# Ledger of designs, part 6: VHH binders against Probable tetraacyldisaccharide 4'-kinase, mitochondrial (LPXK)

Target 1, 363 residues: Probable tetraacyldisaccharide 4'-kinase, mitochondrial (LPXK), of Arabidopsis thaliana (Mouse-ear cress) (q8lea0)
Amino acid sequence: IASSLYGVALQIRRSLYRYSLLQKHRLPVPVISVGNLSWGGNGKTPMVEYISQFLVDSGLTPLILTRGYAGGDEVKMLERHLRGGPVKIGVGANRAATAALFLDKYGCVDSSSLRSFFDLHERAQVWTISEKIGCIILDDGMQHWSLSRDLEIVMLNGLNPWGNGHLMPHGPLREPLLALERADVAVVHHVDLITKQSLRDIENMIQGFKKSIPIFYSKMVPKYLFDVKNARSHVALEALRCASVLCVSAIGSADAFVKSIEMTGAHYVDRLDFSDHHLFEAEDVETMSRRAKGLEHKSNCKPIIVVTEKDYDRDPEILKCLDSYTVLVLCSELQITPILETDVDSFNYTLMKALAAKFYVSS

## First folded at step 23 (VHH)

Design j01 (from r04 with G55S)
Fold by ESMFold2, last read:
Structure j01 (fold): chain B 363 residues (1-363), chain A 124 residues (1-124)
Amino acid sequence: as target 1 above (363 residues)
Amino acid sequence: QVQLVESGGGVVQPGRSLRLSCAASGFTFSDYAMAWYRQAPGKQRELVAFISSGSDWTNYADSVKGRFTISRDNSKNTMYLQMNSLKPEDTAVYYCARVKVWETSGKYRVFDYWGQGTQVTVSS
């Protein structure tokens, strides 16, 4: 009954915004929203990172706004990956107030310069604009309607795109599938881990809700590992070939993580899954050690324990207590998966074109 | 209406410990980062410790690192400051503060509500 009331309340809020009964805040810079239909595994945070790096490379400084729900593992990962660059990461419960305060603190690119930037980019010309904030990226913004968005990207987990079909708190679906009508772009994540038939089924479902929506595809590409005892270490993925590996995770899509490790050519792969956002305790470390010892006995070699970046970032120190075993952190990045050779450029072009529309009253 | 109520202050000898509490009401506590500030007589208010809404991000002033520990219990709407190895320089009024926005770099924080404060006095 609580789930039903939550769904009705969400529908009413959305209707009120549609009929202009609630005011939305408009900002002087383009606003990109990256969201998902369900919890976990859908590539939302890696996509925020991808877009932020693309904008930096294009000459715009992004501000990432995140609400910082309980467990800041995704925020820590973003900070570690983006450290040393111009990207700002702001946290606050009120997204509109957070945006306004950051724009006041750091300045924003004026609308005339943004119009010129997008006009030149549309004509395949490039020029660098100010280091001031030129774009805002809303991490998980699909559930917060207080800010106007110039581009809404929805991420879908290719391995479990629909969950059990319910909104929170029941099941992993964050809002009814009809909310897909709000999205400007859909991205199917983990496309390399699903069958062609499953991908076709997902595409048909998406197009059933919004026939004209562009659909892009993404995957996580493992790049390297680092030892938990030395975060600056760099261990090649080849170290896992022919090894026994114990995958330990507390994330929303543990299946995707385990499958990526299986693809390295490991001899044995075992897994120890905790609930999403679980904070490891000393008893959990003992459980990891016991499971690894069991795997060592079965495989006749000492296993390597591999964790995700999110699990590491939740508590970088707890995993160092596993002195008896090598504990590595898998580092991956999101890539737009080309079906055609130009699909990466097409996504980036679609991103820029959609943002430029903010400045063309007739377009 | 947002209310922040500090407790646990008092007079204590150098080297001893105190634990401060901040009871929060009038807002969804688990949505906000929180902080402790202090103000010694005749000095400017200074940040002592910061904690994110999920407790996974903390910062401390250099003068208190290793001695003070900030924590929170979102089920009780309460934030704490465990103050060990107290020094006379720690004498101040300690304020609970709600964080309106914060930057992960640590370069920018904005606070919107403060408590009345609780006096901590460290004297021989």
Scores: ipSAE 0.650, ipTM 0.866, lowest interface PAE 0.8, mean pLDDT 81
Fold by OpenDDE, last read:
Structure j01 (fold): chain B 363 residues (1-363), chain A 124 residues (1-124)
Amino acid sequence: as target 1 above (363 residues)
Amino acid sequence: QVQLVESGGGVVQPGRSLRLSCAASGFTFSDYAMAWYRQAPGKQRELVAFISSGSDWTNYADSVKGRFTISRDNSKNTMYLQMNSLKPEDTAVYYCARVKVWETSGKYRVFDYWGQGTQVTVSS
């Protein structure tokens, strides 16, 4: 009954916007929406990070807009990864209002300059980056209809793309599958962890809703570690080679995390799994310590405790209580994976083409 | 309409503790970051503490770090400020504020509503 009510509410809201009963705000710069159909490790935030970096590298300063309620952990990760760079991250309940304030504060690239940018980009010429905002990225944009979008990207978790097929709270779906019709681009995440047949099934499903939709593929790749005592530190993955490692996590994809650690060349790998989104308590720290001690006896080497960024961001201080051990946080990034005729270049091209379209429709 | 009502202020001796509360109404409390700021006589308003909508992000003025703790209960539409080890310098009117917009880096925060304030006096 609750799921049905949620679905009805979504439909009503959608209808209100569809029939122009509620007005959408248009912004002076291109707007990219990154959304997902279900809860979980769908790669939404990592994709936002990727797009942000791509735009920066291309010469545009992006503004990320987030509601900041359901995804607090992801926002911290984004902030940490993008710290020191030109990317702005705005948080507010009203995304339109947030955008307006940031555009007022930092300015925006004018339409003529944006046209020039896209022309130069097409010719592979260098553009000097401006401090003014050149693009807006909506995190969790699918549920927010107040802003007009130039590109809608939907992330799908390849491990569980559809959940149990039910909307919240009965299932993990935040949007009905029909929402795929609104998508301009679909990205299947964790493609390295699924079978070819599973991938084909997902593709067929997507194409069943939108036949001509471009489908791209992505995965998470470990990049580096940092010490919980110094979040600005940079520890190479090679530090785990031939080491004893205790993997501690409270995430839904613990197996993938452990596999990543194993791939670093660690000699001894143990794991301590907590429930997804579990907040570590003092008792848990003791459990971690005991487990680490056990591993030490087994391997005859003092183990390194490794946690995920999500775990770290929930409560950085509690992890510092493990003062007898080195505690590192694994940082990973999203990578566009080449499959068939798709690759990172084709993905980037698709993005830029969609953004450019905003400025050439009137000509 | 949006209302913020502070309570819990008073007169205390140095070293003592107070707990301020801010009751919010007229909006979806859980959607907004909140903050405490204070104004001492003859001084400018200053931010004391900030808390995100889900409590996952907090920030404190350097002068109160380690002594003050900001928290919120979204089910009760209430924000709190636990003030420990109070000093005479903490004497001020404390205000509750709704944060309309904030940036994850820097100090950019836009406040759109504030309460009437509650007096905190720390004196021997």
Scores: ipSAE 0.777, ipTM 0.914, lowest interface PAE 0.4, mean pLDDT 90
Fold by ESMFold2, last read:
Structure j01 (fold): chain B 363 residues (1-363), chain A 124 residues (1-124)
Amino acid sequence: as target 1 above (363 residues)
Amino acid sequence: QVQLVESGGGVVQPGRSLRLSCAASGFTFSDYAMAWYRQAPGKQRELVAFISSGSDWTNYADSVKGRFTISRDNSKNTMYLQMNSLKPEDTAVYYCARVKVWETSGKYRVFDYWGQGTQVTVSS
């Protein structure tokens, strides 16, 4: 009976928090939460980037709110991708206080202008409104209940959707799974790396928590490279065609990275895999150089060294020590994958309709 | 109650090194970015160095870049400033500060708590 009492206590706690949030922390702009049920690899930060760029292209300036350390590697990548544009990325322990300070600093788009913006988009007419903050995106917002949100998106890692693969009736994993019932949209990430049966199982589990929840699908797609010596450079993937490539990574799925490089049409592909989250040191640079020299002799051409964005952003300076070789960083972006009747257009439409509802339902 | 206590200041000769410490209490240290400020007599406070909660973001004033290193040990609730190749111009009271919010672009930071400061004097 302990588990049934625990379940009731969780619902009471959730109801009390929901009531408190609605009474204390409403903001004058739409608030999107992008979260996950378990840590790591679920596409959360790439989705935050996708939504940010979509909003910018639509004429709204987003403010992204994130935790400091927990978002380290991916926050650096996010900042690098969005640098030079209007997006603001704020960090602070208290999301509501951070939002208030940024809205005070930069201004916010007033409600009348936001309503006009959404009315124009419903009529399929393009209109650009303001450089002021027009929308807030909570990176990792599923566990942050202090701020009212207008749209909750949950990301699931298709390779490991439930964390450890255990559903515990007691403990912290139970709370994340119950939070799925609060989600307005679910997205299954890495859909290209799982079987159809695994995808069906994930869909059934999601629908067990909320039968009518829209489910969308995503994957990471390589787009370009840049030289570690010039992060503003853009090198087309075609530069690897017929090349000898040494893939270097310290990530969880080096196989997917290597396969992406093989698909570019590279002539020779070799790999040097480190443990996930490994921080490169001078010894590792020597190993990379030695391995590249070996590949050079085998292939009779000077190889290109390719690393992941995560490895670059962990320590951008260490890789510059490979003076003798071209070192490129593979840049990927999230793509909404068409499956059945879902696609990028239906995702974007669902997103905009949900945000617009803030201005139609409350009046 | 938030408390920030600096230590490690003193009088040193030019070219020598000094290490400052900031002991933090009354809050979850690992949730906050931290910074070192300094104020020379008759001058405005200047930001010396900044470090994010996970140590993965650091920034330095141009005048100290390459000579000073900010670090932190979240298990000891302590932030440090290693000051090498000290110059007379580095003479100031050094304060540790807690960062309430910051922007990744570097254009906006808000500080909410400061320590009492520790004197660093660089002279013969």
Scores: ipSAE 0.638, ipTM 0.861, lowest interface PAE 0.9, mean pLDDT 82

Design j01 (from r04 with G55S)
Fold by OpenDDE, last read:
Structure j01 (fold): chain B 363 residues (1-363), chain A 124 residues (1-124)
Amino acid sequence: as target 1 above (363 residues)
Amino acid sequence: QVQLVESGGGVVQPGRSLRLSCAASGFTFSDYAMAWYRQAPGKQRELVAFISSGSDWTNYADSVKGRFTISRDNSKNTMYLQMNSLKPEDTAVYYCARVKVWETSGKYRVFDYWGQGTQVTVSS
């Protein structure tokens, strides 16, 4: 019943906006929406990070807008990864209002300058980055209809793209599959973990809803680690080479995490999986310790305990209770994976083209 | 109508503890970050503690760090401030505030609603 009501509410809201009964707010800068159809493991936050960094590297200061509830852990990750850079992260229930306030505070790049930027970018000329906001990225933008967007990106978890086909709370879907019709770009995440046949099936499904939609592919790649006792530390992945590692996680994609650790060249890899979003308790810490001790006996070396950023961000303090072991947090980044005629360059081109369209179509 | 109602204030001796509560109504409490402010006589209002909508993010003034704990129960539409090891310098009117917008980096926060405040007096 709750799922049905949620669906009906979404449909009503959608209809109201579709028929212009509700006004969409337009912002003076390009707006990118990064959304997902289902909860968990879809790569939404990593994609937001990727896009943000790409824009910065290109010479535009992005503003990330997030609600700050459903993805609280992810916001911490973003903040940590983007700390010290020019990227702004705004949190508020009303994205339009949040955007307005941030634009007032920090200013925005004017339309003329943005046009110049895109012209220069197309000619591969250097642009000096401005402190003013040049682009807005909406986290969970698919569920926010009040703000007009220039690019809608939908992330799909390749391991579970459609869930059980039911909307929340009976299923993981936040939006009906029909929402794909609103997408400008689809990204299949964890492409390295799925079969070719599965990938084709996903592609066919996507194309069934929107035939001409560009489809890109992504995966997570380990980048570095940090010690739970010092979140500002930077530990190279090479530290795991020839080490015994206990992978501890409470995430939906534990297999992907373990695989990432294996790829670092670890000598022994063990794993301890908890339920998704499980909050570690004292008893769990004991379990971790026992498991680590067992691994120590097998490998004749003291193991390193590795957790995910999501796990760390839920309760950083509980992990510090593992005093007898080195506990590291794996930091990973999203990588656009070349498949067929697609690659990172074509993805970036698609992004820039979409953003530029806002300024050239009206001219 | 949005309402914030503080309670739990009083007169206590130094070293004692108090727990403040802020009851929220008239809006979806779980969608908003919240904060505690205080204003001492003759001083400006200052931030005491901040908590995100899901409690995943907290921040404290340096003067209260380690002594005060901010928390919330979204099922009860209530925010709390556990104040331990109270000092005379903590004497103030404490206000709960709804955070409309905040930035993850820095101190930029926009508040749109405030409670009426509750008096906390720490004296020998």
Scores: ipSAE 0.784, ipTM 0.917, lowest interface PAE 0.4, mean pLDDT 90
Fold by ESMFold2, fold request of step 24:
Structure j01 (fold): chain B 363 residues (1-363), chain A 124 residues (1-124)
Amino acid sequence: as target 1 above (363 residues)
Amino acid sequence: QVQLVESGGGVVQPGRSLRLSCAASGFTFSDYAMAWYRQAPGKQRELVAFISSGSDWTNYADSVKGRFTISRDNSKNTMYLQMNSLKPEDTAVYYCARVKVWETSGKYRVFDYWGQGTQVTVSS
C-alpha cells in the first residue's frame, strides 16, 4: 500500500507539469461544463445528474468534478442519487489537478475506443465500454479553467435568470451575460413556473448574445420521499394521499414545493416558510412542532412533515429532533420539458453530437 | 508556504482523553479536506480520521470509531481530534494531513502535505 502512494505521487507530478505548462490543453476524454449565471435555483446539479445518468446508460463512465465547499448540500444530494452506480465524484480545490489525479487513478478510455463509441452511436448501434473514465463533467461552466471544454452548457433560472432583478444588467456587472457567448447550449430551468411571455423575454435576451444557440427547457419533477431517520429509505409519493402535511422549507421556490405536495392528493396542506438558505436551529424545530400540533388539532390526524432535499442536506441531524412526527424529504429529478420542436431526444442528440465532434474534426 | 503544526500530544493513562490540534497556515484552509494519520513504532502509518472542508463528510478507522471525533473550525484555521477512552494500541505519532483531492465514495484520497507530528503515549 505504501508503494501505491509513491507511485501515485510520481504520476501526479508528471501530470501536473504537463498540464501546468500547456494551459488550456485538451484532456484525453470529452469534457462537459455545466454552469450558471446566478446563485441558486438554476438546476445545475440536477442537470449534472441527468447528464451523468444518460452517459452511463450510453456506456460511458463519467467523472464529476466539484469544489464541494459552497455546494456541499447539493453535492450530498448528487452522491445520494448516484450511489451504487459507476459514476465517480471527485472533490478538489484545483480542478485541473483533480482531473489529472482521477485519470491516473482510474484510467481513461483511449481515443480510438471513444471514436468507435461515437461512431456506433451515430449508426444507432449498442456498445458498452469499460469502467475507465470516458467523460468529465465540470460544475464550473463559465469560469476560465486551464482545461479546454468540449461542451459548455449554461443553466438559467427562469424565475430570476440574471440574478439582479432586471432583464439586463447595469454598469460593471455585464460580464456574466458575456459568458453566454461561450456557451454551446442554454437551458431555461423552472419553465413550468413562468409565463410564456417571461420565457420569450429570456429567449430574446439569450439570442441577443448568441443568435443561434440551441435553447432547451427543464423543470423539477417529484419522484419519491425518504425518512430523515433513514436516508436510504424509499417512500412512494402516494403515502401523502389523504394525509395532513406540513411543508417546511428554506428555499427560493417555496410556492412550487408546496404546490407539488398539494398535487399528491393530501387532504390538508400547511406551510412554514423560512428565508432562502436559512439554517434550522433548535427554536425553529420547536416552531415546527407547535405548527404541526396545531394542524393535528385542526385536521384530527397526525401530520407528516415534509422538507426539501436542500433543507435536509444543510443539516441532516437537526430534523431528527422532531421525534414525535414523521419527517420525510421530497426527492425530485430534472426533466427536459418538450416545447415546440425540443424534447428529451433532441437534447440527448445535441449532447452526443457535440461530444462526437471532438473526434470528427481531427481531434 | 503550507504549514501544518500539531499540538496536544502527551503521556496519558489508559481510559483517559486527549485533544489534538492542527494549526494550518499558508493556504485557504476552508478549501481543503483534512485528515489525521498515525504511525506506531514498527508499524505502517494508518489513516485515523477524515473531515471534508465543510465538515459534512467524516470517516474514521474502525479501530477508533465511537472513541475519536474529528472536527474543524474554519474561522481559526484549525482541525481537532478528540480522543476518548484511549488504549495502549493508540500509542503513536499523530500527523495532520491536507487532502488535495478526494472521492465522495471514500475509495480514493490523495494527501499533499503533512505536519511534523505529535507523540501520544498511552501507558499504565
Scores: ipSAE 0.658, ipTM 0.862, lowest interface PAE 0.8, mean pLDDT 81
Fold by ESMFold2, last read:
Structure j01 (fold): chain B 363 residues (1-363), chain A 124 residues (1-124)
Amino acid sequence: as target 1 above (363 residues)
Amino acid sequence: QVQLVESGGGVVQPGRSLRLSCAASGFTFSDYAMAWYRQAPGKQRELVAFISSGSDWTNYADSVKGRFTISRDNSKNTMYLQMNSLKPEDTAVYYCARVKVWETSGKYRVFDYWGQGTQVTVSS
């Protein structure tokens, strides 16, 4: 037993050494954190996808890290969108340990290669397909992590920025709002759905927490639909023009979804909202069918049922049970919205500048 | 203090069914993906089935697809394996495993804790 106790002591010492080194050192690749102040509808997952695609187009392989709570349906959507590309999506309860394991498995791009990548002349020409990880993106990373970050982005839902159902903070909402003090960049999402005065109020509140924080703006842009019975189908948005539409969703941003459908030029729009993250069951399918039949009689037109990608990816098979109606999935993407001095180019420049700073000695 | 305790194994005839259970303790069960592994005598452990913490991702070995169903009940800290249409080649010790890290592509998974196993024997 003295030999086995020595062996255990060595393993404990090795674990403490690894833990201490990890806690004391930054990761060898850039780390971007994308977080939010409120649940759902804030554009976090679409932003993670945007950044991932930008990095891939720039020649870096991202690793997206997620905790795997109730975000599994959003992770399914990310996987479907990013499938076939080099992006890796890792899931684990401990994000520092997950990062370490993935970097060990796939390798990481050398710091000298990363410095060369960020050199202006070399950036423009090289794109190397590599399994090696060149950047890490922390999905929902505004919690206490041992992992150091090179860029902290906070997403705010322009329709509900404070999570209390109001456009202004009320009472002591201090714990979630401390995330703004740590942020390097704020992004106000759904700016196309709020008034200019509401946007100014949100900007003033953000500046009240951190005076000089850069603020960018984003929206979701509908692009196409696909039929639930054929996920490879591509249906133009014009198919909803002058139609009767039943919007069905179980998301935190149902109002934004319905408004997107109204803006397609649909003649009549009805809605059936479930609780965020609700798992559809056979009874729910019957409710959808009953509601659609009611709309059909009211409008004298056979309605189209439209769901979100999140609801589809949560359970693609159950929606196929709606045999009597066309069921389409609305596919949208995040767009950086130009407002005065900001645009997509300035956002992308801000990303690259922050990542490049990791590898250069400051003056 | 992580413990994984398998149960429900036994000797059954080909074509019959068994349901395995894995009782978990010593950690927050709902935070972790889980898996079933099996090891036949003289063979390497092989993945049988995988389930994410929310049950929204599942994966199966080709040899068991359509016959086995993995499920979990986070309120009871228990994972299940329903094994239908059992074949002699399903004979193995079945292990419950906790997933520390997994990749959505299915190309990479790391397991950190294993149960003691439960014997399943399919023979005439």
Scores: ipSAE 0.669, ipTM 0.874, lowest interface PAE 0.8, mean pLDDT 81

